# VH-VL binders against DNA-3-methyladenine glycosylase 1 (mag1), part 8

Target 1, 206 residues: DNA-3-methyladenine glycosylase 1 (mag1), of Schizosaccharomyces pombe (q92383)
Amino acid sequence: TKAEIHLSGLDENWKRLVKLVGNYRPNRSMEKKEPYEELIRAVASQQLHSKAANAIFNRFKSISNNGQFPTPEEIRDMDFEIMRACGFSARKIDSLKSIAEATISGLIPTKEEAERLSNEELIERLTQIKGIGRWTVEMLLIFSLNRDDVMPADDLSIRNGYRYLHRLPKIPTKMYVLKHSEICAPFRTAAAWYLWKTSKLADYTK
Short names: E, the ipSAE of ESMFold2; O, the ipSAE of OpenDDE; V2, 0.75 times the mean of E and O plus 0.25 times the DockQ between their complexes.

## First folded at step 4 (VH-VL)

Design A06 (framework fv_dusigitumab)
Fold by ESMFold2-Fast, scan of step 4:
Structure A06 (fold): chain C 206 residues (1-206), chain A 127 residues (1-127), chain B 111 residues (1-111)
Amino acid sequence: as target 1 above (206 residues)
Amino acid sequence: QVQLVQSGAEVKKPGASVKVSCKASGYTFTRYGINWVRQATGQGLEWMGWMNPNSGNTGYAQKFQGRVTMTRNTSISTAYMELSSLRSEDTAVYYCARGSEYDFWSGYYDYYGMDVWGQGTTVTVSS
Amino acid sequence: QSVLTQPPSVSAAPGQKVTISCSGSSSNIGNNYVSWYQQLPGTAPKLLIYDNNKRPSGIPDRFSGSKSGTSATLGITGLQTGDEADYYCGTWDDSLSAGYVFGGGTKLTVL
């Protein structure tokens, strides 16, 4: 792919990593949902295995009278105890209701509107919402909006990826990652995937 | 070296509460989930719940919901498990155990595989 | 009762092979990775196998795991007296809101 060619050509460290990991194969869904649904899915699935998250989502969808994913209005008006019964924690419920309210107010754009906004604009808007951090928005950009030039520099796995890539004695800072990943543009999402994959290599950790 | 060190044995009366600590060292405390597992005298392993050290989010087994609270203090890399309304049936060894590493691409701490265990804390509930 | 079923005990002689089964359902073993834990007398459990068949660093290749459908198996070859322990399987259960489940445990005696 274009990303593999670009990254392999940057320097010997990147060439080595791309060769060790192999083909760039991110798991991305072809089904694209409204941003509020993807944000709710991201928040609901935080810190749970995918099987657990799917069970919670299936219960959540079954609450809807029509069996469809609840609308922002339905989520706003839903009783706390009903949401608890689905398996959501109190903090996740607060976040889900904040997402619903932000969607109703127009702070969270529609899918069509989101396609017209830059990565930075979406990050600035969506991180204003309670319970939505930069990482959650970056995952939305990568997996739901298919953005190819996103570097989640604050992620510990990405920073450890740079430690491995550059043979550093300590995990580097977010600033180090931001500075050194500039050369990976416009394929920083692929760069992030390769950096994360370092944790799966036999020589990554003792 | 990676290790979890727990607080010492406790003897409590029925109706009391107990709070067990679990101090992590040798790794980044916030990168791995912490599980709590107990073993009643002569019985098997029983999962009580899980805590995310980074966020403080928890998931409790249904049986313990309402009686258990799992917390942490990230400044000292220490996790806590508090069990209230103690009964004689709560007499057990309580373990903390490190869960799976945070998976960047799925956004999860996995609930599978507990690779580092504390030495255990004996809690005796007697009249 | 335990959600995952293991035989309560197994026994074999030094140098022999033994297998320990763990049976569940589609909501647990059928859909999820299985781990195995060894608990020597008076000690904390030790992770022996994760992700169905992978060994942590330091675990000898005498220990192996496998999974087929809703059942998992722990295999131990070249049995040693030091292998006398309780063995537990464990996995996530999709039918529980936030539930990791263990098998009832199997006492291995090396005679």
Scores: ipSAE 0.017, ipTM 0.516, lowest interface PAE 6.8, mean pLDDT 84

Design A07 (framework fv_dusigitumab)
Fold by ESMFold2-Fast, scan of step 4:
Structure A07 (fold): chain C 206 residues (1-206), chain A 127 residues (1-127), chain B 111 residues (1-111)
Amino acid sequence: as target 1 above (206 residues)
Amino acid sequence: QVQLVQSGAEVKKPGASVKVSCKASGYTFTSYDINWVRQATGQGLEWMGWMNPDSGNTGYAQKFQGRVTMTRNTSISTAYMELSSLRSEDTAVYYCARGSEYDFWSGYYDYYGMDVWGQGTTVTVSS
Amino acid sequence: QSVLTQPPSVSAAPGQKVTISCSGSSSNIGNNYVSWYQQLPGTAPKLLIYDNNKRPSGIPDRFSGSKSGTSATLGITGLQTGDEADYYCGTWDDSLSAGYVFGGGTKLTVL
């Protein structure tokens, strides 16, 4: 792929990593979900194992009369105790309500609208919402909007990936990742995927 | 090589507690959940719960809720399972098993089944 | 009883083929990926199949998996005496608040 060629051409460290990991094969959904749905899914998964998050999310989906994912209007009007019964914490319920209100007001765009906005515009806009940090928006950019130039620099696995890539004695800072990942543009999402995969390599050390 | 090595056999009296350890090596300990599964003599596999070694978050099977505690020590890549108020029916082989890999992209674990298992720890509860 | 239903035993001669069924419901097999585990006498379980039909590295292609609706099947072709073991299906059950469930196990005897 274009990303594999680009990354392999950057330096010997990247060439080696791409060779060791192999083909760029991200787990990106083919489903066309609206941004608010992906944001709700991401919030549901915060501080929870995927199994617990999936159970909560599935109960949430079953509340709808027609079996479809709840609309922003339904979420806005949903009773706190009903959402609590699905397994959401009070803080996450507040975040879901905020996502619903922001979707109704147009702050959270439709998928069609979002496709016309830059990564930076979406990050600035969506991080205003309670419970939505930069990482949550970066997941939306990668998974829902299929953006190819996103580096989740504050992620611990990415930082550990850079420790491995550059053979550093300690895990580097977010600023180190931001600075050194600039050369990976316009394929920083692929770079992030390779960095995450370093934990699978035989010579990986913490 | 990727492996999980468990602590040795235990013999306990009814009412006692037992704490089994599971030491991980050959992979990044915090990148995969750890599951605990037991098997009574001549019986099938019974899932007890899971633990996220990065966050410390846990989920327990309803049957064991209130009696089981799953913890870890990341500095030595070791997971623990403590079962209290032991009964004779708790006599079993207890396994730790590596489960879902943390899916960096979505914030979820990507479930690939339990691909690496400890050798098992025999716990005998007798009078 | 087990949440997932397996036959208690199956048997066949070397070189033959067998299938082991695993039946559940919409909250488990119907909505989740199925794994299969092999347990040789006196040993820990070993993952044979994950994500319904995928094999881990080192598992021979004689082992296959499939899923249809709320049921899953493990297929073993070219049976060898070393395949004599207990086989378990496993999956997540959404009704159990993120609980994992195993089938009751099937003892395969290779005569």
Scores: ipSAE 0.013, ipTM 0.520, lowest interface PAE 7.7, mean pLDDT 85

Design A10 (framework fv_dusigitumab)
Fold by ESMFold2-Fast, scan of step 4:
Structure A10 (fold): chain C 206 residues (1-206), chain A 127 residues (1-127), chain B 111 residues (1-111)
Amino acid sequence: as target 1 above (206 residues)
Amino acid sequence: QVQLVQSGAEVKKPGASVKVSCKASGYTFTSYDINWVRQATGQGLEWMGWMNPNSGDTGYAQKFQGRVTMTRNTSISTAYMELSSLRSEDTAVYYCARGSEYDFWSGYYDYYGMDVWGQGTTVTVSS
Amino acid sequence: QSVLTQPPSVSAAPGQKVTISCSGSSSNIGNDYVSWYQQLPGTAPKLLIYDNNKRPSGIPDRFSGSKSGTSATLGITGLQTGDEADYYCGTWDDSLSAGYVFGGGTKLTVL
């Protein structure tokens, strides 16, 4: 694929990594929902294992009429105690209410609107929301909006990937990753996938 | 050989803190969460919390919130559990155990039960 | 008290079959996979069953698990003296204090 050709052509280290891992075939298993719904799912997942988070999210989803996910207006107007009963902490409820208000005001775009906005615009807008950090927005970009040029540079797995790729004595900083991943553009999402895959290689700890 | 090896027994006075280590070998340390479980003499298993060695994220049982801190050092594949303000009721064997495999790409955990356990660290709290 | 309820003890003779029950609620067993752990005297627990009914490599097929509604069971056939141990069920609880919970444990005595 274009991404494999680009990355393999960068230097001997990237060529070796692409060859060791093989074909770029990410499983983008996240459902392609409205951005507010994906952000709410991400908030539900914070500081919890996926099974606990999915249980909370599924109870929340079941509140809506017609089996549809609650609308932003429904979430805005929902009683605090009903949300508490789903398993959300007070902090997470505050975040969900903020997501709902931001969606109603247009700060969080619809899926159609989001597809017309740049990565940078979405990051700047969405990180203003309580409980929504850069990593959460980057996951939305990769999995829901299918963006091909996203590098989650603060992720420890990605930084460990660079340690492996460049044979560094220590895990590099976020700034190191940002600087050295520029050459991977416009396929930084594929680069991140290969860096994540380093943890599965036989010589990862060497 | 996949192993978790814990630090040795500790004897502490009430009000002190204890820090137990858990060194992983034989697998990719950052790919599985670490759980901490304790067991008082003649009692059952009690879950204390989990730690994601890749991100550093933690989740603690309500009973231990404010007294427990779970950390890691990825360069030496070692997890730590520190319990403060010790009381005699904290006298127990403390275990670390490997749990869910984290799939960063999907953002999901795949929970396989706690399949690898440390040998346990006895902590005795007495005046 | 434990969140998950197990009988405190069960007993049977060598070669016989026993079942150990584990009862919970919709927030734990009713909503997540159940694991079972064996603890021999003086040792760390060992995983016997995960995902309700799956065995790790090295666990003989005379150990089995099942789940129905808010209850799970561990079955042991062809009992051997080496099976004498404490057995614990465990699962995730999705209540406001979401975390992993264990049953109170069942002491198996092989007569």
Scores: ipSAE 0.017, ipTM 0.554, lowest interface PAE 5.6, mean pLDDT 84

Design A11 (framework fv_dusigitumab; at its last look DockQ between E and O 0.09; V2 from the best seeds 0.00; counts 0 for: pae E 8.9 > 2, placed apart)
Fold by ESMFold2, look of step 5:
Structure A11 (fold): chain C 206 residues (1-206), chain A 127 residues (1-127), chain B 111 residues (1-111)
Amino acid sequence: as target 1 above (206 residues)
Amino acid sequence: QVQLVQSGAEVKKPGASVKVSCKASGYTFTSYDINWVRQATGQGLEWMGWMNPNSGNTGYAQKFQGRVTMTRNTSISTAYMELSSLRSEDTAVYYCARGSEYDFWSGYYDYYGMDVWGQGTTVTVSS
Amino acid sequence: QSVLTQPPSVSAAPGQKVTISCSGSSSNIGNNYVSWYQQLPGTAPKLLIYDNNKRPSGIPDRFSGSKSGTSATLGITGLQTGDEADYYCGTWDDSLSAGWVFGGGTKLTVL
């Protein structure tokens, strides 16, 4: 509710958006999970519609019959064709293997270690891993580490959210989003959530 | 308080169409999918399709493709299901049910299931 | 609907426990969360379990769910006569005819 109050107080555009979308209800399913698990979820979702990405991730989670997410060691040793059968592309499989190796080596921190690092430290460190870009690390920050002030400014849904919010004739740039989202601090994660929801509004794409 | 209230029973002849309404209250209608599920007497549940009230997008079960149309009026929070070319085999109770898919991209997570059901609408098709 | 297989009936005495199985494939139970529904005679189905093993508010903990591979199980302990109902599993199926699928239902009798 602090985020809703802050955003509603910014201007009439944000007040209207918060009212139309309703209560802020973030996805907390990865909140207690280790960073490598969320990085794999984010890789699964790259360049895919949500239903397809969810199907791939659920198949991957179900590889082990003990109900546990695969360990980094299990992923390192996992047969290519098993991961292919889940629906991962060859490039995504390479990324999953890199995530597993980086977790074993300590390059990808534990959640406890990650909570002591800044957003920018994590972005700089983790984007060196093959297949992990800034957006993927921003998903880790939002969903696993529960950081309140993250704006995935290059995300097309976010940029289209600002097109809707400010009634722009064309999708704005990443820099437009960075500039105009500064007033949403320290609740830019909630702001991002509301911007992602704009596509569900009745007057969207006008 | 979250509620789906459906229109009353219908009696139709073979070849006719029926349109069932489902009025939502107690939640943001456009934030959740509406599913339609039917059940013939003494039979199991049969999924017919989903409709996204925000976009109007639909997905229909193959069995009903070409005979079913799912729509909504967002200003009155009401979903509709129309089934055409009715046969006696279409005699059933028709339910609307609220659900949402897990949305990786938005980070939005809702129930992976149908958490609120309408009371059902009996449609009888007889000659 | 033949995609998800449930036993047609199960029975047990009051106070005992029962399990109801739901068998599917990688394209449905293997890929997606499972939900369970209770349907008392003459009423609409009611959500009993979602996301494989979670209970909505108001559902007592004597109802439980689990999933392993392509199978799901509903467990009911401390059986009461009011538990006599039809029970359905349901999930999303990603195959060519994508959509929700339900099991054929299991009639629970409490002797």
Scores: ipSAE 0.007, ipTM 0.474, lowest interface PAE 8.9, mean pLDDT 86
Fold by OpenDDE, look of step 5:
Structure A11 (fold): chain C 206 residues (1-206), chain A 127 residues (1-127), chain B 111 residues (1-111)
Amino acid sequence: as target 1 above (206 residues)
Amino acid sequence: QVQLVQSGAEVKKPGASVKVSCKASGYTFTSYDINWVRQATGQGLEWMGWMNPNSGNTGYAQKFQGRVTMTRNTSISTAYMELSSLRSEDTAVYYCARGSEYDFWSGYYDYYGMDVWGQGTTVTVSS
Amino acid sequence: QSVLTQPPSVSAAPGQKVTISCSGSSSNIGNNYVSWYQQLPGTAPKLLIYDNNKRPSGIPDRFSGSKSGTSATLGITGLQTGDEADYYCGTWDDSLSAGWVFGGGTKLTVL
């Protein structure tokens, strides 16, 4: 792929990593969901095991009018106690309400609109919403919008990836990752994938 | 070899706190949840909670909410479990155990049970 | 008291077959993979079966697991004296307080 060719051409470290890991296979979901739903899932999953989050979502769906993921309007108007009964914390309920309002107002774009916005534009818009940080938006960009040029530099797995890549004695900082990953553009998502894969390599050490 | 090594036995007074450590080796520490399970003498296994070493996220059993804190130091691949406001009924052997593997890219957990256990830490609470 | 229900004890002679049942509900065994743990006296638990019926490396094939509905079963054939231990079933529970749950344990005595 173009991404593999680009990364392999950056330096000997990347060339070696791409060779060791092999073909770029992001295995991204082809299912397209609206951004507000993905953001709600992300916020709801914070500080929870994924199984617990899924259970909450199942309950959340079960109380919706049509058994599907609740609409922004439904969420906006949903009773606090009902949401609590689903397993959401008070903090998360506030965030969910904010997400719903932001969606209704158009701040959170539709899937179609989101596809026309840059990564930076989406990050700038969505991080204004309570409970949504940059990392959350980056995950949305990668896994929902299939953006090719995203580096989640604050992620510990990514940072450890650079520790491996550059043979560093200690885990590097977010800023280190941001600086050194610039050359990976416009395929920083692929770079992130390879960095994540480092932990799977036989010679990977803590 | 994959293993979890826990800190030594503790003797505490009621009302005190205890912090047990669990050092992981032989695998990628941040890729697997750490569970804490305790067992009182002659009793069954009691799950206390989980901690994701990558994110630091935790989930505690309802019984221990407000009393237990699970943390980690990724630089030394060590998980910690702190239990406060100790009571006599907290006297037990405490185990750390490697749990589900987290796949960052898929965002899902692969469940293999608790396949690696520490040797256990005896905590005795007595006046 | 335990979320999952096991018989408190089972016994059999060497060479025989024993089964240990584990009963749960839709929110745990019904929706999730079951694991089994062997605990020899004075030792930490050991994973015996995971994902309902899979054996970790080193576990002999005389140990088997199965799941149906909201129940799981551990089977042990060719019973040996060394199998005398406590056995626990475990699974994830999708309740509001989601997490791992264990059975009460079954003491296996080899006669």
Scores: ipSAE 0.192, ipTM 0.745, lowest interface PAE 2.1, mean pLDDT 91
Fold by ESMFold2-Fast, scan of step 4:
Structure A11 (fold): chain C 206 residues (1-206), chain A 127 residues (1-127), chain B 111 residues (1-111)
Amino acid sequence: as target 1 above (206 residues)
Amino acid sequence: QVQLVQSGAEVKKPGASVKVSCKASGYTFTSYDINWVRQATGQGLEWMGWMNPNSGNTGYAQKFQGRVTMTRNTSISTAYMELSSLRSEDTAVYYCARGSEYDFWSGYYDYYGMDVWGQGTTVTVSS
Amino acid sequence: QSVLTQPPSVSAAPGQKVTISCSGSSSNIGNNYVSWYQQLPGTAPKLLIYDNNKRPSGIPDRFSGSKSGTSATLGITGLQTGDEADYYCGTWDDSLSAGWVFGGGTKLTVL
C-alpha cells in the first residue's frame, strides 16, 4: 500500500519495522456510525474492562423503542435512573447527555458534515464538549471517519512502539511521539498501527 | 520469555492485611490487564478482580468489594493485590494472570482468556 | 456454588475420547467467549482454549472447544495419562455485579 511504501522509505528503523510486521492490515471491527454514536461508545468504554463496556452499551442500545440506537433527542430526554440502570456512572451519564445536546445543536456534525472538516477542526470543536478529550475524538477520526493521518500520541502502546523503534531505555513522552511522528504524515494512522504491533514481535524487549 | 513472578508465601493472623506482588517480564506490561484469582485448598478457581496497568482502573468481584485493592507500579512492571480484614476462609493460593490485550484499533481488548499465570502465592491465615 | 456448571468428574481409558460440559445462561456463555484451563496437581492453571474454540501455541489439536447456545464443551481425543488434571471453563458474566466467572471444575481420571 501507499502507506507501507511511505513508511518504509523514511529511515532504516521504519523500514525494519514495516518488514518485521508485514502488510498493513488494521482490524476495524467497529461498524461505521454517526459521530455521536461513536462518541457515546468511546465514553462508555472509558475506565472499564471491554466486556463490561460492551454489556452496558448493548443494554443502552436496547432501550430504543424501535430496536435502533437511541436518537440524540431520546438521550436528551432519557431519565437518569434508566441510564443508571444500564450501568453508566453519573459522570458518564453527564457526558452522554452533553453529546446528545451537542448533536442537537449541530456542534457534533453528522457523518456527511464531518467528512468535510479537517482533523484539527474536529479536534478543536469536539473537545469543547464535557467528557470528550482528545483521545476520544481521535478514536472517532480513525474508526468512524476513516482518517489516515491520526497519531494517538498519548496511547501507552504507541509510546512503547517508539521505545522499540528507536531502541530507547524507557517509554518516551507524548511530546517525543508528536515530534518524531511528523515525518510519517500523511499516513500517521498506519504508523500508529505499526507501532502498536511492536508488542507482538519476538525481539520487542530488546 | 513472557512470565509473571509472584512474591513468596505469607502467614497472617485474622484481621491483618496481606499484599501480594506480581512482576511481569517479556512483554509490554501496560498492554494487558492483570487478573487476580484465588484457590482454597481442594477447591475451584475464584476470580477476585482485574486491573488495567495502563490506566490504573480496577474492577472487583462483589464478594471482595471493600476488602481488596489492586494497584501497580509501571516503572518496575509490577502489579499488587492487597486483601484486608483477613479471615481463616481467606487461606488460599493467590494467582495473578495476564488477561485481555488492549486493542486500540477496535477500542476493545482482543483476547478473552488468561494466557500467562504467576506461580501462585500461598497465604495462610491462622491464629 | 459456581455460576457455571461442570460435572465434578469424568473418566476414560488411554486412547479414548472424553467431553467435558460447561453450562451457563444467556448473561454469560450465551453472550460471551468461553475459555478452558487445565490444572495439573500442584501447578498454576494453563490456558487450553480461548475464544470458544482456539488453541494457544503449543496446545495439541487433541484438545478442542465448542459452544452452542448457553453451553460449552471441551473435547479431548487420544487420551494420555498426562491429561489427568482438573479442567475449568471460564467466561464473562454480563449482570450488573459482573466479572469473570469459572465453572466448579472437572477432575479427569485416565484409568
Scores: ipSAE 0.020, ipTM 0.596, lowest interface PAE 5.7, mean pLDDT 86
ESMFold2 (binder alone), look of step 5: mean pLDDT 91; pTM 0.935

Design A12 (framework fv_dusigitumab)
Fold by ESMFold2-Fast, scan of step 4:
Structure A12 (fold): chain C 206 residues (1-206), chain A 127 residues (1-127), chain B 111 residues (1-111)
Amino acid sequence: as target 1 above (206 residues)
Amino acid sequence: QVQLVQSGAEVKKPGASVKVSCKASGYTFTSYDINWVRQATGQGLEWMGWMNPNSGNTGYAQKFQGRVTMTRNTSISTAYMELSSLRSEDTAVYYCARGSEYDFWSGYYDYYGMDVWGQGTTVTVSS
Amino acid sequence: QSVLTQPPSVSAAPGQKVTISCSGSSSNIGNNYVSWYQQLPGTAPKLLIYDNNKRPSGIPDRFSGSKSGTSATLGITGLQTGDEADYYCGTWDSDYSAGYVFGGGTKLTVL
């Protein structure tokens, strides 16, 4: 793929990593959903093991009276006790209602609107919402909006990937990742995938 | 060999803190969550909390919030559990246990139980 | 007291079969995968069953799991004296503050 050619041509370290991992084969089975729905999923996941988070999100998904995911208006007007019964804390309920209000006001765009906004515009808009940080928005860009040029530099696994790639004595900082990943543009999402895959290599654990 | 090896037994006085270590080997440390579980003599298993060694994120059981801190050092594949303000009721064997495998690309942990356990660290809080 | 309810003890003769129940609520067993753990005296727990009914490699098919509604069951057939142990069910709770919860444990005695 174009991404594989680009990355393997950057330097000897990247050439070696692409060769060791092999073909760029990202998981493409992830559904493309409205941004507010994915943000609600992210809120459900905060500070929880994924099994507990998925259970809460699935229960929330299933309370829709119309058999569809609750609309922003329905979430805004939803009874506190109904949301609490799904497993959300009061803090998370506040976040969900904030997401609903932000969606109604247009701060959180529809999927169609989001497709014409840049990565940085979406990050700027969505991080204004309580409980939504840059990492959360970057996950949405990669998995929901299919953006090809996203480097989630805060991710410890990606930072550890750079330690492996560059044979560093310590896990590098977010700033190191941001600086050194610039050469991976416009395929930084593929670069992130390869960096994540370093954890599966035989010599990863020194 | 996939294994978790814990630090040795501790004897502490009430009000002290204890920090138990759990060193992983034989697998990619950052790919699996680490759980901490304790068991008082003759009693059942009690879950204390969860740590994602990749992100550093934690979740603690309500009973231990404010007294427990879970950390890790990825350079030496070691997880830590520190329990402060020790009481006689904290006398127990403390276990670390490997949980689900994290898949970065899918954003999910693989759905396994706690399949690898440390040998346990006895913590005695007395006098 | 335990969040998940198990009988405190169960007993049977060698070669027989036994079932151990684990009762919870919609927020835990009803909405999450159940695991079962075996603990021999003086040892760390060992995973017997995960994802309701799956066995890790090395666990004999004499051990089985099932889940219905808010209850789970561990089945052990062809009982052996080496099966004498404490058995615990465990699952994630959707309640943010609870996390992972265990049953109180069941002591299996093999005559």
Scores: ipSAE 0.006, ipTM 0.485, lowest interface PAE 9.7, mean pLDDT 84

Design A13 (framework fv_dusigitumab)
Fold by ESMFold2-Fast, scan of step 4:
Structure A13 (fold): chain C 206 residues (1-206), chain A 127 residues (1-127), chain B 111 residues (1-111)
Amino acid sequence: as target 1 above (206 residues)
Amino acid sequence: QVQLVQSGAEVKKPGASVKVSCKASGYTFTSYDINWVRQATGQGLEWMGWMNPNSGNTGYAQKFQGRVTMTRNTSISTAYMELSSLRSEDTAVYYCARGSEYDFWSGYYDYYGMDVWGQGTTVTVSS
Amino acid sequence: QSVLTQPPSVSAAPGQKVTISCSGSSSNIGNNYVSWYQQLPGTAPKLLIYDNNKRPSGIPDRFSGSKSGTSATLGITGLQTGDEADYYCGTWDSEWSAGYVFGGGTKLTVL
C-alpha cells in the first residue's frame, strides 16, 4: 500500500518495523457509529483496563430501547442511579450527559457533518466538552471517521512503540512522539498502527 | 516454543498460605494477560482472576477477593498467585494460562481465549 | 454453580459427529466471544476454539464452533478415540465483576 511504501522509506528503523509486522491491516469489522456513541465508548475506557471498560459499556448498551444503544435524549434524561449501576463513576456520568447535551445542541456533529470538517477543527471543537480530551477525539477520528493522518501521541502503547522503534531506555513523552512522527505524514494512522503492533513482537521488551 | 512452567506440588495445613509461580518463555511476557484457574478433583474449571504483567493491574473473582493476590516479576518473566487462609475446599490443581492483551486495532473490546496453559500445581490442604 | 450450562455427557462411535451445547445469558455469551477447551485425562486444558468459531494453529478442522444469541455450540466430526476428553465452554461475563466464566463441562465418550 501507499502507507507501507512511505513508512518503509523513512529510515532504517521504520523499514525494519514494517518488515517485521508485515501488511497494514487495521481492524476489519468495526462498525462506524455516530460520533456520540464512539465518544461514549472512549469515555467508558478511561482509566480502566479493557475488560472492565467492556463490561461497563455492554451493560450501558443493554439498558435502553430493547438493547439498542441509547439516544442522546435518553442519555440526557437517564437517572443517575441507573448509569451508576452500569459501573460509571460520577465524573464519567457527567461526561456522558455532557456528550448527550452537546449532541442535541449540534456541537457534536452527526457523522455526515463531521466528514466535512478537518481533524484539527474537530479536535478544537470537541475538546471543549467536559470529560473529552484529545485522545478521545483521536479515537473518534480513527474509528468513526476513518482518518488516515492521526497520531494519538499520548497513548501509552504508541509511546512504548517509539521506545521499541528507537531503542530508547524509557518510554518517551507525547512531545517526543509528536516531533518524531511528523515525517510519517500523511499516513500517521498507519504509523500508529505499526507502533501499537510492537507489543506483539517477540523482542518487544528488548 | 511458547511455554508456561509452574512450581511443584504443595501440602499445607488449614489457615496457611500458598504461593504458586508460573514462568513464561518463548514470548514477550508483558504483552499477554495471565489468568489463574483451579480445578478440584473430579470437578470443573473455576476462574480465579487475571493479571496484566505490563501494568500490574489485577481483577479477581468475587469468591477469592480478599484471599488472593496476583503479582509478577518482569525481570524473570514469572507470575505468582498467592492464596491465603487456606481451607480444605481449596484442595485443587491450580493452572496459570495466557490470555490476550486487548488493543484498539484488532477487536477493540474482544478477548481471546486462553491459548497457553501451565502444567498445573497440585495444592493439598489437610489437617 | 456454573453460570454456563453444558450437558454432562455425550457419546458417539468413531467416525461419527457430535455437537456439544453451551447456554448462557445476554451478559456472557450474548455480549462476548466464546472459547472452547479440551481436557484430556490427567492434562491441562487446551484451547480448541476462540472468538466463537476460530481455530488456533494446530487444531484440526474437525473441530468447529458457532454462536447464536445466548448459546454456543462445539461440533466435532470424524470422531477419533483420542477425542475422548472433557470439553468446556468459556466466556467473559459483562456483569459487575467483569470475570471469566466456564461451563460445567461435558464428558465425551467414544465407543
Scores: ipSAE 0.008, ipTM 0.496, lowest interface PAE 8.8, mean pLDDT 83

